# VH-VL binders against c7peq0, part 21

Target 1, 252 residues: c7peq0
Amino acid sequence: MHNKIYNSFIDRKAKGIKSFAVLIDPDKVNPADIADLAAKCTAAKVDYIFLGGSLVITNHLDECVQQFKTLCDIPVVLFPGSPSQVSRYADALLYLSVISGRNPELLIGQHVLSAPAVKKSGLEVISTGYVLIDGGAPTTVSYISNTTPIPSDKDDIAMCTAMAGEMLGMKVVFMDAGSGARKPITESMISRVASQVSAPIIVGGGIRDAEKAYLNCKAGADIIVVGNAIEKETSLIKEMADAVHAAAPVLK

## First folded at step 6 (VH-VL; framework fv_inotuzumab)

Design c14
Fold by ESMFold2-Fast, scan of step 6:
Structure c14 (fold): chain C 252 residues (1-252), chain A 121 residues (1-121), chain B 112 residues (1-112)
Amino acid sequence: as target 1 above (252 residues)
Amino acid sequence: EVQLVQSGAEVKKPGASVKVSCKASGYTFTSYYIHWVRQAPGQGLEWIGYINPSGGSTTYRRKFQGRVTMTADTSTSTVYMELSSLRSEDTAVYYCARDWGYDSLGYFDYWGQGTLVTVSS
Amino acid sequence: DVQVTQSPSSLSASVGDRVTITCRSSQSLLHSEGKTYLSWYLHKPGKAPQLLIYEVSNRFSGVPDRFSGSGSGTDFTLTISSLQPEDFATYYCQQYDNLPLTFGQGTKVEIK
């Protein structure tokens, strides 16, 4: 069962079922609001809760995971910004390698340092080729890590990067415009990547409405992740989830 | 040396609230989580939730969410559990228990003596 | 929720008897580092529960060596090698691997 979450990604992709994930930063969410947020996610049929951020305090993460695991049945997947962002109560960890950049610490260095703690945590580990795309604003990742994103209009560079990540054994491709994105990743770029990659494709950053979430699914995204828009307006959770789920094919 | 001492028995009407205290001594109060567990007559042990006395963060079992509130007073080394909208099925002995843990939840090494809460019409 | 079930629900025994209580979880409690998060408690009416065994087989400080725990994965056992008068009590297993934390229903050890 250590591949339970990854198997859900690939099984849903094989059936053409689209998934919606809500991204929550443990340091930004008010602990008093978590029960209401968990209830809204459950009512909206959210598929995954992604917990993490580029700069978080470790104890806040663990307690936030514990609250969501106690309050709802939606799988909790860690989206870590650093080696310290580990909680054994989560269902899986997206083990991010920033393959869009040339920083060896983000490609492998931090992973070497974190591996003993990750193994000790007992978490399902999902190797993830993280492809940072220019969203028109500096991201926390680019600022903290000196990581240069792929230009927003260089579809073939994003495609080749994702293909390389898949060929190197990464189980999932994550295309991210970043939390501070002024614009989301284009349907053109998603389509180019999807045309050459068989791995599940997660797309996030700058998605502010249900129509864009739907169009990204039609372009080939398998999982849509939304954080900033939902932090500002939680009523968007149901609109986004419905749009993503509606993007499933009409045939079996 | 390590002791958890709870407040005395309470009798409440349905719909009322009850607040039970648990005073810790013999150790560094903020270094350990405190859990609350109850036992209804003729039933087994049921976990309610816990509080981190360092900072006051809480996690409650969803069955009790919206009805339970846990707080900690570091100046008196005391944890409180308040249960509202009481029903007859809330009649139980309520225990506080210390969590032996570092970095995660652990086993309960020391327990309070228990507080009987009776909910009757 | 991870369900924890004990058997038997009750048993009758005499002082000096070897007593065995079992506990089964709905899923494996084995953590990948080799830790298994299962504990056993002794509870008497009117008294606080007390910890006997943690992490399957470790006796808590002050617990007599007649108490031992064993098992792995989903199946666990508490053994009392030679039952003493003070051991007539209800015993609970508890998993702390997953949230919410859950206890078995209890096993009452009563005088034959």
Scores: ipSAE 0.327, ipTM 0.736, lowest interface PAE 4.9, mean pLDDT 88

Design c15
Fold by ESMFold2-Fast, scan of step 6:
Structure c15 (fold): chain C 252 residues (1-252), chain A 121 residues (1-121), chain B 112 residues (1-112)
Amino acid sequence: as target 1 above (252 residues)
Amino acid sequence: EVQLVQSGAEVKKPGASVKVSCKASGYTFTSYYIHWVRQAPGQGLEWIGYINPSGGSTTYRRKFQGRVTMTADTSTSTVYMELSSLRSEDTAVYYCARDWGYDSSAYFDYWGQGTLVTVSS
Amino acid sequence: DVQVTQSPSSLSASVGDRVTITCRSSQSLLHSEGKTYLSWYLHKPGKAPQLLIYEVSNRFSGVPDRFSGSGSGTDFTLTISSLQPEDFATYYCQQYDNLPLTFGQGTKVEIK
């Protein structure tokens, strides 16, 4: 196990460098399209490939990880809907605890059951305080697990939740409106969270254009993750990556 | 140009089901949510729900839950709304409408022409 | 549900008249992003509704500049500065701050 990916998060944050991640659902992507997608990500200078999905019926995760690792040099980070969704070939695992909810299975229960498989995988494990924000559409997590998201305008609840996660030892805070979100997380909420936590902040869900990606970075997000918009229009990969990278300060 | 073209008028008996189609053209089908809105004779507009054509996730107004089903066929760029257990109160013109889908901006920039569904015994 | 109420329910006007329609919501439509989620539609008999104004005051592409929107919080106004023959229609406001999405009951603008 190594801390290479987590160290890249904290080192880039310390330098004010913003990162862009493309989220790929292994169950939705056609294996024949992966080479083209990997090439587009490489050309756009995407910083991370996040692989995962909330509802996994046919597990193609390992195949998908291997294809990306073979076709490009971009680090592959698992963003699983279940802690048991692992591939030894990935660079790291975001070990998600849904701290915004009160479901003990999502706080620790599933982790207890999956820990032997995670340890056997040899993956770098990045403890992640996952803060689900109301994106205007039900998520698989909120529906199946009966986990209520934080209302989109309750900035202080999101801030206090993230602070608690950091104090409990979470290495990263992930603010997510959820896959299929109709509205992204507000700049106000991101800024409020960023003002109180030192951990790298990942923001995702409902981000459909480069301007929003840029504004989220200016508000304090360190890593922007985009899935649905990229699935709809892969040309957005370059536009969003450029906007995220442009949000970094000019160092003299 | 953006167009939403709906299927033709339907006459149904109480207890039957109706399936209305909405074919999209002139834009990337999976980039916009499609909502359904109805208007009963002499009444205002009533929102029913929406579908994300990318992945097929749906959200329905509570009063229609259990009676309405929305689906999308990406190969034909068509959204369907099926309403079951029809009542006389379901007599209305049903519209599909495109929303931007970004930033809760669920204002409807383009609408289908409407489909009259008449429920009579 | 967020209730939206329009006033008046109907009005009679002549071509060239200034027309004002009011929309009131049961709660503030101000989103935490500083945007207010209120839109206006024109509905003509036998036609689909068409978007006029979104986010209180932004005129949709192709909409004549005689249409303007204003307001904040819970009180909103649609103004037609000089009514034209094609403007005799029913107007609806819509809130999209909260689910379910809700519309006003409509304001019918009729020829005097």
Scores: ipSAE 0.000, ipTM 0.400, lowest interface PAE 19.5, mean pLDDT 85

Design c16
Fold by ESMFold2-Fast, scan of step 6:
Structure c16 (fold): chain C 252 residues (1-252), chain A 121 residues (1-121), chain B 112 residues (1-112)
Amino acid sequence: as target 1 above (252 residues)
Amino acid sequence: EVQLVQSGAEVKKPGASVKVSCKASGYTFTSYYIHWVRQAPGQGLEWIGYINPSGGSTTYRRKFQGRVTMTADTSTSTVYMELSSLRSEDTAVYYCARDWGYDSSSYFDYWGQGTLVTVSS
Amino acid sequence: DVQVTQSPSSLSASVGDRVTITCRSSQSLLHSEGKTYLSWYLHKPGKAPQLLIYEVSNRFSGVPDRFSGSGSGTDFTLTISSLQPEDFATYYCQQYDNLPLTFGQGTKVEIK
């Protein structure tokens, strides 16, 4: 099935089940540590492995995908920073349109250039309305793309942006404070977006502890993605996953 | 003419390690992955893993993780596969095989002749 | 793991015969339009295995046109239209749609 990963997002959201994703930058991870990382993700019941970043060298991406696909059964979803960041072994591709910004290249231009390669890869493509929120620090996305993030306290701008993305056909909304964010996205903003959007909501950036991951889920996030915090302390994987899963309704 | 030439047969005791070589010629060594595949007596082919000679990155099948090490020497265009903690069930013919890697390839256009590794007490 | 099963495990044939070998995967190998990741190899004892066909039906360079591959989804066939003396060998199919890479158990083509 070509919509297997997207259907898992939709089905889990419909059941109130919260998902935890670990974001791994292939250029920053030590290849010797991947087996241990895969084992920790498996033991923690991580739901998705997101591979990619704003500045990923393609030589490492495909091999990193193959390592994770060989070592564990967790779905691998690409979070690409460029048109050439594809691996046919991945389970899906988040096809990011940076709808919070006004850069035509990030809205559609790069997609036009990458479409033949993406189609040739045979990957499940998940159109993603990417909403960059100000996390209190410059991000790689804002630096290399010259795109302005939505201010952290402008809940209605984020809400309207996400609604527009959904109405334009985006299957998923990704709210991101960005790599290296000092401040995560507020529960208020997540709740405001969730009140008007039916698409699965992915939230990431600046999440450093289990309590914040839990509160974001309670506010309406469907998938919590964490990268920087686990790069510094992999023991957080289990703690974060448990908190995210605990936000789901208790089954009787 | 593309050739993969493997080292000769080995006889090892249980618990020992074996290191098999695969020397490549006739192409740009760093442009292709080298995979290792084995065949135990009376059994089919079993994939072990691969190495990218450009940079030395490796991917091993889960059951071999911790026992297999693959390395590449670009100066001699040679790939090595070392299997440790040998058991009798590791008795097999071990093959190296070339994979272009382009578009994630994973079919093997040229193979080595095979190296018989016998593990017996 | 994706399991690959070949049928028959062995067959007896004469030079000039049409030989058909079947390969079945435990799940579909269709990845994208026109791209199904299944290959076939010829193997003789003491010799290096040889690639015959990749992506179901593409004949590898130098492979005689009597070898052809067909199939889709989970069912694949290698056909030898007129068996030659050098074709008595064991044949293996391999899937490369999923990791780990897996092979069929082999089909031995023997002299009748």
Scores: ipSAE 0.608, ipTM 0.837, lowest interface PAE 2.5, mean pLDDT 89

Design c17
Fold by ESMFold2-Fast, scan of step 6:
Structure c17 (fold): chain C 252 residues (1-252), chain A 121 residues (1-121), chain B 112 residues (1-112)
Amino acid sequence: as target 1 above (252 residues)
Amino acid sequence: EVQLVQSGAEVKKPGASVKVSCKASGYTFTSYYIHWVRQAPGQGLEWIGYINPSGGSTTYRRKFQGRVTMTADTSTSTVYMELSSLRSEDTAVYYCARDWGYDSSDYFDYWGQGTLVTVSS
Amino acid sequence: DVQVTQSPSSLSASVGDRVTITCRSSQSLLHSEGKTYLSWYLHKPGKAPQLLIYEVSNRFSGVPDRFSGSGSGTDFTLTISSLQPEDFATYYCQQYDNLPLTFGQGTKVEIK
């Protein structure tokens, strides 16, 4: 019913507007630093704040979401480490199905268990075909999920996986090299996927500079996400946001 | 026939601005990016930046950021590059070149003939 | 910035000669799925530059088969198997693996 955030993805893609998202891990960020981070994201014209990707201790998630919602007007989208990690204060939830892997729990099992809580939260739910690509280093996702990432040079496997996800009803495709990736996803792979799917494409993992963010947009990515691992170098947020916003669509 | 035709030579004083045009023909104007590359006398080629004519989005080499502006007029299939605050070091032949907009391969299949911009007092 | 260096800066040759030009990058240009982002251009005074080779070894449409490209990683070569009169020109390699796009300094092929 409520598709404000998803509709913004679709509308922006149709208009050729590229979006930039900052990924914040509640367990890595100091709550005292959130006000400064929110101000920097606002100044850089960040389009979305993705929150999640880790196990929380002492129920840090709700506090972090509420703090961002109080301090800035940027939409907060949950990027959970599991489908059960929800906060009713966020604007939307990326409901990740790990379609690159063969673990039934990550394809549908955990979603069955979390669905009642997600519905009760009133969150906008965005079904997301999550495609994990090998970033050259073991990732937390591959380690805890027991899934094998798609090899970084197998463009056609990534393309067919994304197509299948779209055909099965996933609203968004998320291509992720993972936190701590040694190498980011290639422009060739992004281009191959973008040529065969009409769904918005989110690309993240291993993006360390503005030039790569721009090249990914040129290849067909609609939303570029960078992790909070580079929080210490917050000037990169502005540089990457500017590069993303300057990029025009390469593919329809 | 694919052609990129540039405007004629310009002579400018230091501190002035110059606007060079590149008129495209023989292909779908909005399907290709246009890059600008310059060559100072006796020097090699230096990339300046590009524009996507379809949306008008631009990317510039950092050293030119704030001094260069690229625009496109789809009604005339013409791309413009304006360079401000000119210095003698900006004396060069400026080329436009096209790049297939549907992939990340930034090689240039067709180039304009070049426009000589001379900055002198 | 990715630095691109050509050698030699100039060479003298006669029609029918085999000409070899080398291009070296400061880092690997292998960017995606075995694809290496290096191209070669021919430039004559008063004329527009012309694309010869893209993706290391792919000959652009209409380019004579005497032109060939080879190489991998950081070392690349343009070869002209039998130099023709119209081949006396300056040759540039270009990397497009990373922004800013960068060119070699050029190699001038002169009549001996």
Scores: ipSAE 0.000, ipTM 0.407, lowest interface PAE 18.8, mean pLDDT 84

Design c18
Fold by ESMFold2-Fast, scan of step 6:
Structure c18 (fold): chain C 252 residues (1-252), chain A 121 residues (1-121), chain B 112 residues (1-112)
Amino acid sequence: as target 1 above (252 residues)
Amino acid sequence: EVQLVQSGAEVKKPGASVKVSCKASGYTFTSYYIHWVRQAPGQGLEWIGYINPSGGSTTYRRKFQGRVTMTADTSTSTVYMELSSLRSEDTAVYYCARDWGYSSSGYFDYWGQGTLVTVSS
Amino acid sequence: DVQVTQSPSSLSASVGDRVTITCRSSQSLLHSEGKTYLSWYLHKPGKAPQLLIYEVSNRFSGVPDRFSGSGSGTDFTLTISSLQPEDFATYYCQQYDNLPLTFGQGTKVEIK
C-alpha cells in the first residue's frame, strides 16, 4: 500500500485546504447518468467521489467504480455499507468501525470476516472511526446498524468518542448524521471534536446548502460529504464545492 | 469451441454511423464481458470499452463517450458496437474480445477475426 | 493513463534463436500480494490477436512452453526460448491494473 489517498487527507489538512466529496449510492444512481455526473463533478472541481451507501442491494459497485475511473480523474473512495463491498479499481476504502455504538459486529466482527478479501483486493485501507450523530429522525444507518446515535447536543460525548477512536489507531474520524437527516451536525459539536482530534475529520448528513458546508469547514471539518447527487443538482454540487474551497483555514 | 464471429467490412462516409456485430458461441454468453479494441493502419491496439451482456452495463474510454454505444442481444448471443459521427481517423480494424468479467480480469482470452471499417469521402 | 512501452520496436531473428521482448509501465502494476496485471499477445496482419501470457507468467491454454513471461513492478519480459517459423509476428504487452486498459506499441519480430 502507498497510502496515497490518506496522505492527501493529511497533506490538505496540514495546509488548511478544505475538501468536498460527493457520495454516490450505486443502488440509486442510474448507470446511464454516470457520464454526465462525472463531467459535472469534474467541472465543479470535486475532490473525492465516495461510492457506497448504508444499504446496498446490488452487485453493481465494481462496474460503477470502473465507469467513474474511466470517465474522470477524481479519486474514488469506497464508503461501504458492508466491509465486503470492494472493487480493486477504487483508490481507497474507508474501513468503517461504528465507534459511537456498542454493537461488536460493527466495531470489529464484520471486519474480521472481510479482512482476507480486503487484503487481497490491494486497496489502500483507511481505518475510519464512524461516529453516528442523531439527525432528528431515524436513518437507514441507525436502523440497519442497530446502534443508538449520539444525541445531537452532546458535544463532549462525540468529542470523547472521536478521541478514543484516534487513540485506538483510527486514521480518520467520520461524523455522520445519516442520509435523510432532518438536522445536520452542529458547528459546536464539530468544533469540540476538532479541538481534541488531529486526524482528518469528515462531516456528512443533512447538509442542504453552501452556507452550512462553509460553516462546518470553519468549525474544523476537513472534508464535507454530500449525498443524493442527481442529474438536476449540478448547481448544488458546484455551489457547495465552491463554498468548501473558499472556507478560511482554522487557526489552531 | 469458443468462437467470436464478426460482421463484414464496412465503407462509410464522414458523419455516418457504423454498427459492427460480434456473435458468440461455445460458452455461456452472459458469463463474460465483451470488449472492443481497434487498430488503425500502422498503429497499435487501442481499447474502446466493454459491455456486460448480463444486464447490458457498459464502460467506454473517455474519448469515445457520446459517440460509441454497445448493446447485447442475449437471444442471439450477439454484441453490437455502434460508432457515430465517423471521421477519417476512425478507419481501423475493430475487434471484439472476451474477458472473464470479474474485477481481477481485463485480459482477452478469445478474439473475433476483426472488422475493417473504412471512412472516406 | 498508465503508459506501457516496449523495446525493441523491432528485431530480426532466425529460427532457433532466443528472443527477448521488454515491456515497461509508467507505474507499478502490482495490485495486491502476488498479483500483477500484465498480459502478452501475438498478432499477425489479417488475423485476430492471440493471448500468450496473463498475470505476468501464466501461459494460456495451448500456448507452447517456449513462451515464458517474467518480471515485477514496472519491468516485464516475454521470452521465446527457441523461435519457430510461426512465431514471426508482432507482440503486444497489455496492462489491466488500471482503466483505461492500455497496450504497448508493439514489437515486430522479423525473419533475418
Scores: ipSAE 0.484, ipTM 0.788, lowest interface PAE 3.1, mean pLDDT 87

Design c19
Fold by ESMFold2-Fast, scan of step 6:
Structure c19 (fold): chain C 252 residues (1-252), chain A 121 residues (1-121), chain B 112 residues (1-112)
Amino acid sequence: as target 1 above (252 residues)
Amino acid sequence: EVQLVQSGAEVKKPGASVKVSCKASGYTFTSYYIHWVRQAPGQGLEWIGYINPSGGSTTYRRKFQGRVTMTADTSTSTVYMELSSLRSEDTAVYYCARDWGYRSSGYFDYWGQGTLVTVSS
Amino acid sequence: DVQVTQSPSSLSASVGDRVTITCRSSQSLLHSEGKTYLSWYLHKPGKAPQLLIYEVSNRFSGVPDRFSGSGSGTDFTLTISSLQPEDFATYYCQQYDNLPLTFGQGTKVEIK
C-alpha cells in the first residue's frame, strides 16, 4: 500500500471528515516524555503525527519515529526541514516544495539532492505545495534562506499559488504561518483557497485554541496541524482534536 | 573480535526489579544499537526494545512501557536493562544483541550469552 | 503487529538430508526500494542465537554455504542442503520491516 496515507487524506476529505495532526519537533521533545505524549494522542484520537518542522540536522528524527511507531498506531508523517530528515520507519513523507517563494533550492534543488535517500527509504512520498503565509514573526526558513512569505491579507495571491501548485501535480496544499507565528492564517484566506482547490488542504501555524481549529475546518481546511501550543500545554491535544472532529458534518 | 558479555543469573521475588548488564568489546560502542530479546521457558523469542548508546535514546515495545528502562555507560561500553514490577511470566533468558541501527538494519549480528532471570515466590 | 508463522513446528532428519523450513508473514515484507527485511537464526539450548541469513538470501559472515534463504513477499524458505551433526537446533525467522520486531515461533530440527 504505497499511497496508504495520501489515500486516507483523499478519502476523509471526500466524506467531509476533518483530521487533526500533532506536530512534534524531534529536537525539542524529551525522549522520556514520548510515551506519555503517544498515550495522550491515542486517547484523543489524533489522526496523524507529523514529525519535523524545525532546524534538525541529526539522527534524532529516526529514533523519535521508531519510538512513536512502537508506542501507538497513529500514522507518522515526516514534515522535513531539510533533505536529511528521512526515516524508513515513518508511514509517509510530505515532500515540500515552497511554491510561495522564488528560491530554486526550495522549489526543486534540495529535492534533487535528497531523491536517492528518499527512494532508498521506501517511504510513501506525498508531493506537497507548501505555501508560507506571514504570521507576524520571522520563521527559520525565512531567516536562513530569505524566503518571502505571502502577506497575511493577500487571499488571492495565496489562492493563485495553491491553484498553480495543484495544476503542477502537487497532491496536497500546506498553508503554514510558521513555527512561532504571532497570528494564524485567516478563515478568509483558507476559504478563498478551498473555493478553487480540490487537493487536501493542511493548515498550521499560530493555532492556539480549539475555537480557531474548529473555524479553520469550517472555512475549508481538511487537516489542522498544531505544534507550538501543545509543546507548552499537552492537555490541549484532546480539546483541539475534539473541536476538529466536531467540524465534520453530523450524519443523522 | 566483537563480543557481548552479560551479567550472571538472577533470582527475584514478584514485585522486585532486576538490572542486567551487557558489556561490549571489539567495536566502536556508539556506532551500533543494542536490543534486548527474551525467551521464556518453552516459548519463542520476544523483542523488548533497544537503546542507541550514542545519546542514550530508547525505544521499548508497548507491553513493557513503564516497566523497562535501558541505559548506556559509554566509559565502560556497557548497556543495562532494568525490568521492574516483576511477575512470574517474566521468567526468561534475556539476551542483548547488536544492530547497525539508523534505518539500515533490524537484524542482530552478534548476541550476548544470555542471562537467566527467575521470578518465583 | 506483523505476525510471522513457521512451518513445521518440528521435523526429524538424518545427517546428509536436505531440510526445508518455511516462514510466512501476515503482510508483505517488501519495501518499495526492493529490499525485503527477513532474517534467519539458529538457536541451541544454553547458547546464544546465531545469525544465519539476512535480507532473505544474504549469508552472514562465516556461515556455511549449505545454508540458503529464498522467498519474496510473504513466503520465505530456509534450506539446509546436507544436514550436519551441528545443525540439529531450533531455527527462527524474524521480520524487521515493521516495529515491533517479531520472530516466528521456531522450528525444531531433531535427529531421526
Scores: ipSAE 0.000, ipTM 0.442, lowest interface PAE 18.1, mean pLDDT 86

Design c2
Fold by ESMFold2-Fast, scan of step 6:
Structure c2 (fold): chain C 252 residues (1-252), chain A 121 residues (1-121), chain B 112 residues (1-112)
Amino acid sequence: as target 1 above (252 residues)
Amino acid sequence: EVQLVQSGAEVKKPGASVKVSCKASGYTFTSYYIHWVRQAPGQGLEWIGYINPSGGSTTYRRKFQGRVTMTADTSTSTVYMELSSLRSEDTAVYYCARDWGYDKSGYFDYWGQGTLVTVSS
Amino acid sequence: DVQVTQSPSSLSASVGDRVTITCRSSQSLLHSEGKTYLSWYLHKPGKAPQLLIYEVSNRFSGVPDRFSGSGSGTDFTLTISSLQPEDFATYYCQQYDNLPLTFGQGTKVEIK
């Protein structure tokens, strides 16, 4: 019944407003650092906190959600790595289907297992066409699930994959180079995808600096997600948020 | 059967710290969260935060962040709440309360008897 | 924070009276599946608070059937159908749909 977070994606995109999301892996973040991190995200005007990871090995996701919901007003969106990654206190769930691959478990199998828990949780569900792009390093998703990422220079394959996902009813396209990517997705590929889909486009993986975040927004990304760089240097939160927000088009 | 027993009343000076205990019995200690709630004289109930005794993860209300620390000792089935840098407005009865955890997070089926903490010079 | 407001702040009643206490939230507590996350507690001086009602209308184990909860959205009521001597206490409603968890300010039921 709730579509508040998806509506915020659509409304912001329609106005040309670019959004910045910080990705936090509950298994990697030090619980003692969460309050400081939440304060920095609030001060930097971060638009969304994405919680999750490819290989969450603990069941403490719910507790991490509760910490962020208690400490800040930024919407918390689940970016799940497994069917058990739900928390009713989150604002929304990105219900990922890995449409770039041919693993039926990642296309629908894991969703079948998680659907009763997701429905019971009361979470806003945002169907998400997840497009894994080659980031120059094996990802947990590509290795553990035996999925092949789209080559980094095959813009048309990424475009057609995203179009298919949209036509199959997916509300959002997520282009991800993966956790630990050595190289981010190119502006060329983002632009090619953005030219053919109307759904909000989330771009993440390998984004190390504010300039790349800005260029990705100019290419057509609607939401920029950063995780690894922020884990190394939290001062980047404000720099990247400012760059993303500055990328909004000048309307005539 | 289910019982939460708290430590006795404390009198502290401003700037001191207080550590209140809550000993659980009658159930599997690690299967439930323990929350802390306080009531200042003439005021209503105020939620402070909780601890999951399985693993020791904690969530604290923003107002108390940096001043409160919750810990659990699974060998004695005891949860502790330590509040530092005490001020007169911290004078209150402090309660521990049990929550199912996860799916049932948020309402409290059993409570401790309360511990009065008085902060005065 | 979701604000929770109770009315009245206090009331006087006699044994056998029907008592109603109202609780209003600043936003809807309705969640998916039709679940609404509001609970009620009874608190007596020198005693631990006790759970009476959870999810608006479900009586906790051992709670007498004279206690009932009702309501939806933002407006909720606790009813005591026939007040007993042990029911003179302060009552609190609590929302657990959103963090931080918040309580009403309390309603004191006093002997008339």
Scores: ipSAE 0.408, ipTM 0.761, lowest interface PAE 4.2, mean pLDDT 88

